# VHH binders against Putative asparagine synthetase [glutamine-hydrolyzing] 2, part 6

Target 1, 228 residues: Putative asparagine synthetase [glutamine-hydrolyzing] 2, of Methanocaldococcus jannaschii (q58456r2to229)
Amino acid sequence: CGINGIIRFGKEVIKEEINKMNKAIKHRGPDDEGIFIYNFKNYSIGLGHVRLAILDLSEKGHQPMGYNVDEDKIIYRDDELDRADIIIVYNGEIYNYLELKEKFNLETETGTDTEVILKLYNKLGFDCVKEFNGMWAFCIFDKKKGLIFCSRDRLGVKPFYYYWDGNEFIFSSELKGILAVKEINKKENINKDAVELYFALGFIPSPYSIYKNTFKLEARQNLIFDLD
Key: E = the ipSAE of ESMFold2; O = the ipSAE of OpenDDE; V2 = 0.75 times the mean of E and O plus 0.25 times the DockQ between their complexes.

## First folded at step 1 (VHH)

Design p10 (framework vhh_7pa5_2)
Fold by ESMFold2-Fast, scan of step 1:
Structure p10 (fold): chain B 228 residues (1-228), chain A 122 residues (1-122)
Amino acid sequence: as target 1 above (228 residues)
Amino acid sequence: QVQLVESGGGMVQPGGSLRLSCAASGFTFDDYAMSWVRRAPGKGPEWVSTISGSGGSTSYADSVKGRFTISRDNAKNTLYLQMNSLKPEDTALYYCAKDLSYYDFESGFDYWGQGTQVTVSS
């Protein structure tokens, strides 16, 4: 799987932008894709997902996935996501999701670990990640609280890159996803210090990337945007 | 699309030599640094060597320094790794990588080739 998103203050995110991001990382998940767009007063959000369905092509695994708290219903169809209170795009596997379902008395309808993440976030807030045993990178939009919550697993197994310039937050499982909507690769935007580190170390250490204003979310790191 | 195809692996005795090749396509080869990364049985990925786009600068992991030489032929879009004085510890799957990100290696090899197996045994 692969995840994409744009959170923009002022200008609206257009569905075509998220579609370009999904196409750029389609190799991560050629079997399914989804898009969610939400526009509100002073912010606009787009979330995208590409899914690799190795064994099960079930609709119930489709993302972006939403949760309507009052109805206790999971929403896995793009055209119904505006009914959701909490929406997620997620790349990973939570190995202990069945144990978490039992421990927290969760009733689930999709049979997915994605649903367990949504319901545990609703129950525990940000502390839900302390319960997870697995690998993950995700972005949760909490419409009720007006915030974005991004998380990467403790070992940094699943990739998460983001661009942030003070007005626009763009994230993707791969830098090419960000490049699909933001020309960060122009010569004047090269982070020369990161290139030097690459030759000195053989890799670019988190949180840096080759491009200015573009970073890797570090292992165990959470990022929270208050959209108020 | 980006394609990286490794070859040249095989079985060799300790002290022997092998030359790995990586045929690259789908991008402007000489604009990018290229790397070799290996994964030994039961271990995580280990960066081996990097060469700049022009070939003007190279770097090596301490474990291979003085024994391995990375090179490239930009006219042929090919990356090489000359491996001399091979040790049993060099046994691994060797991957060619474009625009190496150590942290992305675990993501399922999105920009890596399929790898070529090197086995060093008596």
Scores: ipSAE 0.000, ipTM 0.119, lowest interface PAE 15.1, mean pLDDT 79

Design p11 (framework vhh_7pa5_2)
Fold by ESMFold2-Fast, scan of step 1:
Structure p11 (fold): chain B 228 residues (1-228), chain A 122 residues (1-122)
Amino acid sequence: as target 1 above (228 residues)
Amino acid sequence: QVQLVESGGGMVQPGGSLRLSCAASGFTFSDYGMSWVRRAPGKGPEWVSTISWSGGSTSYADSVKGRFTISRDNAKNTLYLQMNSLKPEDTALYYCARDSEYYLGWDEFDYWGQGTQVTVSS
């Protein structure tokens, strides 16, 4: 699977931008894809997901996935996501999700670990990640609280790259996903420090990437964006 | 598992020629644009040349235009850089890099080789 998103202040994200990102990383998840767009007075958000169907892909595993808190209802169809209070794009596996359902007395309708993440976030907030045993990279949009919550697993197994320039936050499972919507001139924007680190170490260490303003979310790191 | 392995570097006198090769494996070579990037002692990295997935389009840094020629053999998964009229200023470690988005109008390098040393000196 793969995740994509754009959070922009003052200008609208259009569906075609997220389509380009999903296309750029389609090799991560050729079996299914989804898009969510939300435009509000002060910000615009697009979320994308590509899914790999390894074990019997039901519609209930589709992402982006939403949760309507008042109705206690999961939304897994793109054209209905406007009804959700909390929306997630997620790449990973939470090994203990069944134990967490019992521990926190959660009622679930999809049978997915994605739903457990949404419902635990609603119950515990950011501290929900302290309960997880697994591998993950995710972005949660909490529409009622007006915030973005991104998280990467403790060992950094699942990839998460992001771009930030003060006006827009763009993230993807792969650098090429960001570059599908953010053109970078090789001559001007190569990160010389990151290239030097590659020559010295044989790889570019987190949080750096080859381009300026583009970073890797570090293992165990959470990123919280207040949209207000 | 993506690998890029450069070869063909060495010592040469000013005015001489060298041909660099880059053997690619672990991906469909013909789907990607490819580039050469170099790093001279005490200087930052410099982009040298790019070639499209089909070999139909090439571009060069002004410093090497007319002297270097980039080419590829998609049947052999190999990228080449023919370097003619070499100058002391061309002394550098030369890297092969995959430009996975070149043919879509985007420039990026997502994999790099280990590099091969070129020294131009009398």
Scores: ipSAE 0.000, ipTM 0.154, lowest interface PAE 16.1, mean pLDDT 80

Design p12 (framework vhh_7pa5_2)
Fold by ESMFold2-Fast, scan of step 1:
Structure p12 (fold): chain B 228 residues (1-228), chain A 123 residues (1-123)
Amino acid sequence: as target 1 above (228 residues)
Amino acid sequence: QVQLVESGGGMVQPGGSLRLSCAASGFTFSSYAMSWVRRAPGKGPEWVSTISGSGDYTSYADSVKGRFTISRDNAKNTLYLQMNSLKPEDTALYYCAKEGLYYDSWSGYFDYWGQGTQVTVSS
């Protein structure tokens, strides 16, 4: 699977932008794709997902996935996501999700680990990641609290790249996804220090990348954006 | 077997200095880049500094640049971190890490470290 998103302060995110990101990383998940767009007074959000369906081919595994807290309902259709309070795009596997379902007395309707993440986030907030045993990279948009919560697993197994310039946050499972909507590869945007480090060390140290304002989310790192 | 043993931590007042050491064994020390990584209470790992195998090239996180100096003695298989002008936000458990154990081509992330050495900058 692969995840994509744009959070922009000022200008609207357009569905076509997220579609371009999904296409750029389609090799990660050719079996399904989804897009969510949300516009509010001070910000605009787009979330994208491409799915590789190895065992679960049901529509209930579709992402972006939403949770409506008051109705206790999961929303897995793009055209109905506006009813959700919490929306996620997720790439990973939570090995202990059935144990977590039992431990926290969760009632679930999809049979997915994605739903368990949404419901545990609702119950525990950011501390939900302390309960997970697995590999993950995800972005949660919490509409009620007006925040973005991004997380990467303890060992950094699942990739998460992001661009941040003080006004626009763009993330993707691959740099290709960011490049689809932001020309970070212009000569003027090359991080000369990172290139020099690569030649000197044989690798680029975290959090750097070859492009300015572009980073890789570190293992066991959470990133929180307060939108209001 | 690769072994990394950190030492030199302690308590120090703001503005003070400490020198950390990492004794390495079980591999050809001079053939690998080495890093310092720290973990503050309640936070994830943060990369601090890296030095090439030869010692000719170094890099630093912006938060420590100009205050910390990484160095190595390949004859003694030892990595050092000289920390000057210490601030309360430098309080963390400090680990040394070897390149090539858990390397990601874009992140440069290391997930191998010893027991760490505690640095506390307070009172």
Scores: ipSAE 0.000, ipTM 0.112, lowest interface PAE 18.0, mean pLDDT 79

Design p13 (framework vhh_7pa5_2)
Fold by ESMFold2-Fast, scan of step 1:
Order: structure tokens, then C-alpha cells, then sequence
Structure p13 (fold): chain B 228 residues (1-228), chain A 124 residues (1-124)
């Protein structure tokens, strides 16, 4: 699977931008894709997901996935996501999700670990990640609180890249996703220090990437972006 | 097949020392970066330290910097972790991990953890 997103202040995010990002990383998830667009106050949000469903192609696993807290309902159809209070794009596997369902007395309707993440976020907030045993990269949009919550697993197994310039936050499972909507690949934007580190070390250490203003979310790190 | 076998764990009092070993097989050991990762009871995994294939570059988690030393013997295909000034907070199952490929342009990285781990308990 793969995840994409744009949070922008000012000009609106359009569906075509997220579609370009999904196309760029389609090799991560050719079986399904989804897009969510939301405009409110002074910000605009687009979330994208590409899914690899090797065992079960159930539509209940579709992402972006939303949770309507008052109705206690999961929303997994793009055209209905406006009804959700909390929306996620997620790439990973939470090994202990059934144990967490039992421990926190969660009622679930999809049978997915994605739903457990949404419901535990609702119950515990950011501290929900302390309960997870697995591998993950995700972005949660909490519409009621007006914030973005991004997380990467403790070993950094699932990739998460982001671009931040003070006006827009763009994230993707791969640098290719960001490149689909932002021309960071110009020569003047190459991070020469990161290239030098690659030749010295054989890899570019987190949080750096080959491009300026573009970073890799470190293992175990969370990002919280207050939209209000 | 890649195999990593950890050893050297045990029970030790606070302030004590232990030396962990990881015997590697199934790949060209000197070509790969190697890491130590630990998992404390009831907690998720925590990266501890990494060493380059040649041994010329090392890095450490802030929680262990100055107390732990990572090293390798490429002739013996063995990774080591020397742990000094051990604290109760160091109690965990310690895993040896082989770094997976790094796609230079995409920046993708991951770890392979193949061993059962070796238990380190620091208590009085």
C-alpha cells in the first residue's frame, strides 16, 4: 500500500493533484485507490491511498477510511467521507489489533486494523500509538479538532516522506509522490550535504532526503499539525 | 537464507556490563549495515545502534550514547554490542537486524529481523 497527501493554506487542493500522486506510486498498490478532498476556513486537504490486496479485496478495507463518532460508523466510500469526523490513510499492519479490540472494548464492523487505529485514536488521542505493535505509516485528519496527525513505526519499516515550505505540507510513501505535484527535482534544490553523506555512508540518514525542504519522517516520530 | 543468532544476554545488576553477539550467515556480511534493536516488556521496538559494513561509521540512540559500543568482526561474520553502565531501563529483548536495500532516489529503507533475540535483565 501507499499513502499521499497535501495540506495547503490558500489555494485549494484539487482532486487531479492527488490523482497524480497516486499514479506515481501505483506500483505499491495496483488493486485499489481512493481520494478525499476537503476545504474549510483557510486550509485545503487532499488525501490519497493505493492498496495492495493480496488475500482479500473486500471494499471494507478501502482507504481513505473515515469514522463518524456520533453514529459509531466507519465510512469506506470516497463520496461519503464528508460525513466522517476522523479520516485516515494508512500503510502497515498492526499485529496486535485483535488484542487491542478486546482490551479497549471496541465494537468493530470492518474487521480491519485500520478501524482499530481510528477508534483508538478517538479514545486515546496521540497516545494510541503507544499501544500498537506493528509496522505503520499513517496520516490522520481530525476534522473536529482541526489537526493533522502523522506517525511512523518505531523501526521505520514503512516509509514516510514530507515536504514543508511554510505554506503547504505534502507527504508520500515515496519521493516520487511528492515530485508528481512539486518540482523539487530542480538542480538548485538538491541537498548537496545529503548526496555527500550517501557517498560516504552508502545511504542518506533520516531526516534528510536528496532534496531541500524535503524530509524523511524518522522511526518512532510523530508529526502534529494544528490547522486552527 | 539469512540467519541471525543473538547471544550474550543475561541478568546483571545496575552499573554492570554485558557483551552481546550476533552470528550472521546466508549473506555477504561485510556488504551490509547492521543494527541492534530492543523491545522492552509491554513496549514497542526501539532502535539502539547501527554500524556500517566496513565498521567506519557508527550511530547510537540518545538513550545509550556514551554507554554502549557497537562493533563488528567481518572475518567472523559477527556483530557485537558492548553494554556498560547498565540501567533498569535497558531491560529488554535485544535483536540483531540486517539493513535491507536503500533505494537512493526513493529513499526507501527497512530492517530484517531474523533472530529470536537475547534477553537482557538489569535488576537488583
Amino acid sequence: as target 1 above (228 residues)
Amino acid sequence: QVQLVESGGGMVQPGGSLRLSCAASGFTFSDYWMSWVRRAPGKGPEWVSTISGSGGSTSYADSVKGRFTISRDNAKNTLYLQMNSLKPEDTALYYCAKDQYYDFLSGYEAFDIWGQGTQVTVSS
Scores: ipSAE 0.000, ipTM 0.126, lowest interface PAE 16.0, mean pLDDT 79

Design p14 (framework vhh_7pa5_2)
Fold by ESMFold2-Fast, scan of step 1:
Structure p14 (fold): chain B 228 residues (1-228), chain A 121 residues (1-121)
Amino acid sequence: as target 1 above (228 residues)
Amino acid sequence: QVQLVESGGGMVQPGGSLRLSCAASGFTFSSYAMSWVRRAPGKGPEWVSTISYSGGSTSYADSVKGRFTISRDNAKNTLYLQMNSLKPEDTALYYCARHLRYSSGWYLDYWGQGTQVTVSS
């Protein structure tokens, strides 16, 4: 699967931007795609997802996926996501999701690990990741708290790249996803320090990438943006 | 060599019952969640039910809730689907499938050949 997003403090995020990102990484998930756009007073958010379903059994696995806490309802249709309190885009697998459903006495309607993540985030907050055994990269938008919560698994198996310049946060499973909406690959944007680290160390250490203001989310790392 | 072999399909009249079995071999059956998936003629695959590694948690498609029951016998490496109150729209080829260890809930890495269920008068 692949995830994409833009959080911007200024110009609104438009659906076409997220669509371009999804197209750029369609090879990660050709079977399904989704887009969520949300505009508020001081910020604009777009989330995208491309899904690989070896057997596409249910639209209930569609992402972005939302949770309406008061109604205890999962929302998996793009045009209904405005009703959600918590929205996620997720690439990964939580091996113990069925066991977590039993442990925390969760009622689930989709049968997905994505729903378990949403409901455990609602119950435990950021500490929900301590319960997970698996591989993941995700972004959660919590409308009630006005924050963005991003997480990458302990071993750094699932990729997560992001761009941050103080005004917009753009993330993607692949650098080409960011490139679809931001020209970070111009010569003037090459991060010489990261390139020099590569020659010194044989790899570019997280959080750096070859482009300025563009980073890899580190293994075990969580990122929290307060939107207030 | 992972192998999944379904059996128990057949022809039944509306309102009837059938029990499907899936014999698993070539892997540690008790370590994997398992699902039943069906494919009706001219339609795409539809998820039916999932059961956790231990059998302690189950989930069902809305179309089969209250009528179908998934279960497993880890000592016998066998997955079951009890189908009651069968309807013509349940007519499909039924597959048992193993959840990919490294996939989220709808990805399946091994499936059987399927067993045909026909509900007709």
Scores: ipSAE 0.000, ipTM 0.137, lowest interface PAE 17.4, mean pLDDT 80

Design q01 (framework vhh_7aqx_2)
Fold by ESMFold2-Fast, scan of step 1:
Structure q01 (fold): chain B 228 residues (1-228), chain A 122 residues (1-122)
Amino acid sequence: as target 1 above (228 residues)
Amino acid sequence: QVQLQESGGGLVQAGGSLRLSCTTSGRTFSDYAFSWFRQAPGEEREFVGAISWSGGSTDYADSVKGRFTISRDNAKNTFYLQMNSLKTEDTAVYYCAADLGYYSDLYEYDYWGQGTQVTVSS
């Protein structure tokens, strides 16, 4: 699977932008694709997902996936996601999701670990990640709290890159996803300090990248963006 | 931290095959995604192929798709690039790279090898 998103202040995200990002990383998930666009206060939010279905192409595994708290219902249809309170794009596998379902007395309708993440986030907030045993990179949009919550697993197994310039936050499982909508590789955007570090060390230390304003989310790191 | 070492480069005739190896140190080999990159004379370093931490996903540059295969052997702490039907255009220094995740772009990787020369003669 692969994840994509744009959170932009003062200018609308259009579906075509998320579509370009999904196409750029289609090799990560050729079996299914989803897009969600929503305007929240002064921000426009786009989330994208490409899915690799190994054993089951069930619609219930579709992402972006939403949770409507009052109805206790999962939403996995793009055209119905505006009814959700919490929406996720997720790449990973939570090994202990069945144990967490039992431990926290969760009722589930999709049989997916994605649903367990959404429901535990609703119950525990950011601390839900302390319960997970697995590998993940995800972005949650919480409409009720007005925030974006991004997380990468403790070992940094699943990739997460982002661009941030003070006005737009763009993320993707791969730098090529960001490049599809933002020309981060232009000469003027090269981070000379990161290039010097690469030649001195043989690698660019996290969270840096060779491109200005472009970063890699480190292992076990969380990002929270307040949208109000 | 992870250290990477390439081997298996050399001179080969067009149409031939070579297998590159990249060995790493440490007990966390199975947690890493691995990639191969190459740099041809006078060109920028470019992506060749990648394999995920689980081995369940692979990705290739269009120029090598169908000819090159990336694989990993967790028991040997080694991953490979099998290069078949080699062309003179494949002549380059090949680098292996490792990161916690699955990547395909040049500057995403935390760890790099020193490089191994592959020369394909006509």
Scores: ipSAE 0.000, ipTM 0.135, lowest interface PAE 16.0, mean pLDDT 80

Design q02 (framework vhh_7aqx_2)
Fold by ESMFold2-Fast, scan of step 1:
Structure q02 (fold): chain B 228 residues (1-228), chain A 120 residues (1-120)
Amino acid sequence: as target 1 above (228 residues)
Amino acid sequence: QVQLQESGGGLVQAGGSLRLSCTTSGFTFSSYAFSWFRQAPGEEREFVGAISWSGGSTDYADSVKGRFTISRDNAKNTFYLQMNSLKTEDTAVYYCAAEPYYDSWEYDYWGQGTQVTVSS
């Protein structure tokens, strides 16, 4: 699976931008894809997902996935996501999700670990990640709180790259996803310090990348954006 | 081209020990996090354990905590799963997997699997 997103202040994200990002990383998940677009006063959000379904392609595993808190309903169809209060794009596997379902007395309708993440986020907020055993990279849009919450697993197994310039946050499982909508690879955008570190160390240490304003989310790191 | 190769599987009696190895080539070993998975006949592939790119963090499935230990040897481009106090329910094909920490690749890389059979 792969995840994509754009959070932009002052300008609208259009569906075609997220579609381009999904196409750029389609090799991560050729079996299914989804797109969510939300526009509000001073910000615009697009979330994308590509899914790899090895054994069974269930509709209930579709992403982006939403949760409507008042109705206690999971939404897994793109055209119905406007009804959701909390929306997620997620790449990973939470191996203890059935134990978490029991521990926190969660009622679930999809049988997915994605639903458990949504419902635990609703119950515990950001502290939900302390309960997870597994590997993950995700972005949660919390409409009621007006927040974006991004997380990468404790071991840094699942990839998460992002671009941030103070006005536009773009993320993807791969740099090529960001490149589909932002020309970060122009010569003037090369991070010379990161290139020097690569020659000295044989790799570019987290959180840096070779491009300016472009970073790798570190293992165990969370990012929170207030959309006010 | 990336390659992962498991070794060290076999037949062992309950209560015994085995050490699995995963030898790798085609990428910068120190930039990758590594995991072990297993799959019993007719069942889904399940997570066993993981080790971070730095080696400073490990995580395990509840079913193997205290019995299995994952480790890595960057000089040998190899990582390991030490399995102690084996139970018959540990019988499965074990797969090693690699995920880049600092680079973007098309897929997580997987080995072909090695059979572990635990007899009573």
Scores: ipSAE 0.000, ipTM 0.189, lowest interface PAE 13.9, mean pLDDT 80

Design q03 (framework vhh_7aqx_2; at its last look DockQ between E and O 0.02; V2 from the best seeds 0.00; counts 0 for: pae E 18.7 > 2, unsure alone 58.5 < 65, placed apart)
Fold by ESMFold2, look of step 2:
Structure q03 (fold): chain B 228 residues (1-228), chain A 123 residues (1-123)
Amino acid sequence: as target 1 above (228 residues)
Amino acid sequence: QVQLQESGGGLVQAGGSLRLSCTTSGRTFSSYAFSWFRQAPGEEREFVGAISGSGGYTDYADSVKGRFTISRDNAKNTFYLQMNSLKTEDTAVYYCAADRYYLGEWDSEYDYWGQGTQVTVSS
């Protein structure tokens, strides 16, 4: 699976931008894709997801996945996501999600670990990640609180690249996703420190990438944007 | 708890063929993507190829296109790498890897890994 997103202040996000990002990482999820767009007065958000193999004929694992808290209802159709209070794009596996359903007495409808993340985020806030045993990279848009919560697993197994320049936050499971909508692959944008590290180490270590203003989210790291 | 196990490695002359197998235990992986990676001594782990959960999409590294074929048999929870026209540069430890969501070339994306099987191509 792959995740993509754009959080932008001062300019709308259009669906074609997320389409380009999903196309750029389609190899991560050739079987299904989804898009969410939310253009609000002072910020705009696009989320994208690509899935590898749909387990059954059911679309209950489709992402972006939304949760309407008052109705206790999961939303997994793109055209209904405006009704959600909390929306996630997620790549990973929460190994203990069945135990967490039991521990927190969660009533679930999709059978997915994605739903468990959403409902535990609703119950525990940012501390939900302390309960998870697994591998993950995700981004949650919490519409009611006006915030973005991004997280990466303790071992840093699932990738999360992001671009941040003070005006827009763009993330993707792969740098190619960011490059699809942000022209940063010019010579003047090459990060000299990353080049030096590559020659010294034979790879570019986290949090660096080869382009300026572009980073890898570190293992065990959370990133929170207050959209207000 | 969950195990992947490679087999079928060995010594082969350049131009020859080998078929590697990756068997699974502990759960059904019929919807997972599988990939083969390889690592020669002193080198970084290298993507070889991947196959989707449905089996309908495959991707290969440029260095092996046309020579290697990935397939799967979901009824047996087994995944294969057919290696033809082998070159000495193909000498490496070969790993199978599986992920619920990811299909691609980044080895850090895969949750489940085998222990590896040695392939040595002489001449």
Scores: ipSAE 0.000, ipTM 0.142, lowest interface PAE 18.6, mean pLDDT 81
Fold by ESMFold2-Fast, scan of step 1:
Structure q03 (fold): chain B 228 residues (1-228), chain A 123 residues (1-123)
Amino acid sequence: as target 1 above (228 residues)
Amino acid sequence: QVQLQESGGGLVQAGGSLRLSCTTSGRTFSSYAFSWFRQAPGEEREFVGAISGSGGYTDYADSVKGRFTISRDNAKNTFYLQMNSLKTEDTAVYYCAADRYYLGEWDSEYDYWGQGTQVTVSS
């Protein structure tokens, strides 16, 4: 699977932008694709997902996936996501999700670990990640609290890259996802310090990348973005 | 844990200078972007300036550009707002924050708004 998103302060995120990001990383998930766009007073959000369905091709595994807290209902159709309070794009596997379902007395309707993540976030907030045993990279949009919550797993197994320039936050499972909507590869945008580290160390250490304003989310790290 | 504490405000005459400080705690100060915001009574909180963790980029609101300078001292886990040529309209409570996002390990505290520091500029 692969995840993509744009949070922008000012002009609206257009569905075409998220579609370009999804196409750029389609090799991560050729079986299914989803897009969510949300426009509000001072910000605009787009979330994208490409899915690799190994054992289950059902609609109930579709992402972006939403949760309506008051109705206790999961939303897995793009055209209905406006009714969700909490929306996720997620790449990973939570091995202990059935144990967590029982431990926290969760009722689930999809049978997915994605739903367990949404419902545990609702119950525990950011601390939900302390309960997970698995590998993940995700972005949760919490409409009621007006925030974005991104997280990467204990060992940094699932990739997460992001761009921030003071006006837009763009994230993707791969740098080429960001490149699909932002020309970060221009000469003036190269991070010379990161390039020097590559020659000295043979790799670019987290959180840096070769492009300015572009970073890797580190293992065991959360990123909380305030929309208000 | 990620926390922010402002200091350095006070009363100053128009044309004077003040330096505000924001002290942070965290695992990797150099990876954090920091911002200053201000709020006058009855007004919305407005952006003043930012310094990113990416190579030291800075950005400023048009109203303060050329008068205010943001800087950081990674050895002291502190960042600053140097305010020169102060005007009466700069009167506000000043808040420091991470630049709209906060990075921390899973057990970090994400309390990112302090009580602020009052700056009053008299004519």
Scores: ipSAE 0.220, ipTM 0.651, lowest interface PAE 2.6, mean pLDDT 81
Fold by OpenDDE, look of step 5:
Structure q03 (fold): chain B 228 residues (1-228), chain A 123 residues (1-123)
Amino acid sequence: as target 1 above (228 residues)
Amino acid sequence: QVQLQESGGGLVQAGGSLRLSCTTSGRTFSSYAFSWFRQAPGEEREFVGAISGSGGYTDYADSVKGRFTISRDNAKNTFYLQMNSLKTEDTAVYYCAADRYYLGEWDSEYDYWGQGTQVTVSS
C-alpha cells in the first residue's frame, strides 16, 4: 500500500495531481486506488491511496476512508467522501485494533483497523497513536477541525516523505510520489547538508532528504497542520 | 508480561525440513508482532523473519526467503517457523521474539525473548 497527499494554500488541488502521485507509487498497490479532493475557501486538499489487496478485496478496505461522526458511519466510496468529517489514508497494520475496540467500546462496521484508527482519533485525538501497536504511516484530514494529522510508527517501518515550503504540503510513501507533482529533482534543489551527512554517515538521516524542503518523517513523529 | 518458549528444534539432514514453534503466554497474543532470530556459534545473532499481529504481513531475511515461512495461530498463542530445504548454514540456535511493534532486525529493541532451540543441519 501507499499513501499520497497534497495540501495547498491559494491554489486548488486537482484530481490529476493525485492520479500522478498514485501512478508513481502504483507498484506499492496495484489492486486498488482511491482519490479524495476537497476545495475549501482557504485551502485545498487531495488524498490518494494505492492498495495491495492481500487480505480483503472488498470495498471495506478501500481508501481514502471517511468517517461521518454525526451519523456514525464509515464512508467507502470516493464520491461520497464529502459526507465524511474525518478522512484517512493509511498504510500499515494496527495489531491490537480488536483490543482497542474493546478497550474504548468502539462499534465498527468494516472490521478494519483503519476504521479503528478513525474512530479512536475522533475519541482521543492525536493521542490515539499512543494506543497503537503495530506499524503505520497515515494522514488524517479532520474536516471539522480544519487540520491535518500525519503519523509514523515507532521505528519508522512504514515510509513517509513530505515536501513543505510554507505554502504547500505534499506527502507520499515514496519520494517518487512527490516528484510526480513537484519538480524538485534539480541540481539547484539538492540539499548540500544532506549530501554531507550522506558522506559522513553512509545514509541520509531523518528528517533530511536529498532535496530541499523535502523530508522524511522521523520515527515516532507526528505532523500536525492547522489549516484554518 | 509475555513469556516465549521455543520448541521443535533438533538434528536434520541437509535438504530436510523442520518446524519450530514458539508458544507465548498472556492474553494479548494478537497484539504482538513476532520474530525469529538465529545465532550460530561465534557469529552475531541475525534476523530470520517476522510476522505481524494479524499475520497479514511477513518479512524474511534474504538468506531464508523462499525456504522459510512464518505463520501464527492466535487461538493457540503460537507462531511457527517452517524451515524447508535446510542447509548446513542454517545451523544455529533459533530464538523467538515478541514486541508490540514491528521491529524487524532491530533485535536490541525487542521486549521479549525465548530461550532458544538448537537446530543442527548435517551434511
Scores: ipSAE 0.024, ipTM 0.523, lowest interface PAE 3.5, mean pLDDT 90
ESMFold2 (binder alone), look of step 2: mean pLDDT 77; pTM 0.790
OpenDDE, look of step 2: ipSAE 0.005; ipTM 0.241
ESMFold2, look of step 5: ipSAE 0.000; ipTM 0.130
ESMFold2 (binder alone), look of step 5: mean pLDDT 77; pTM 0.787

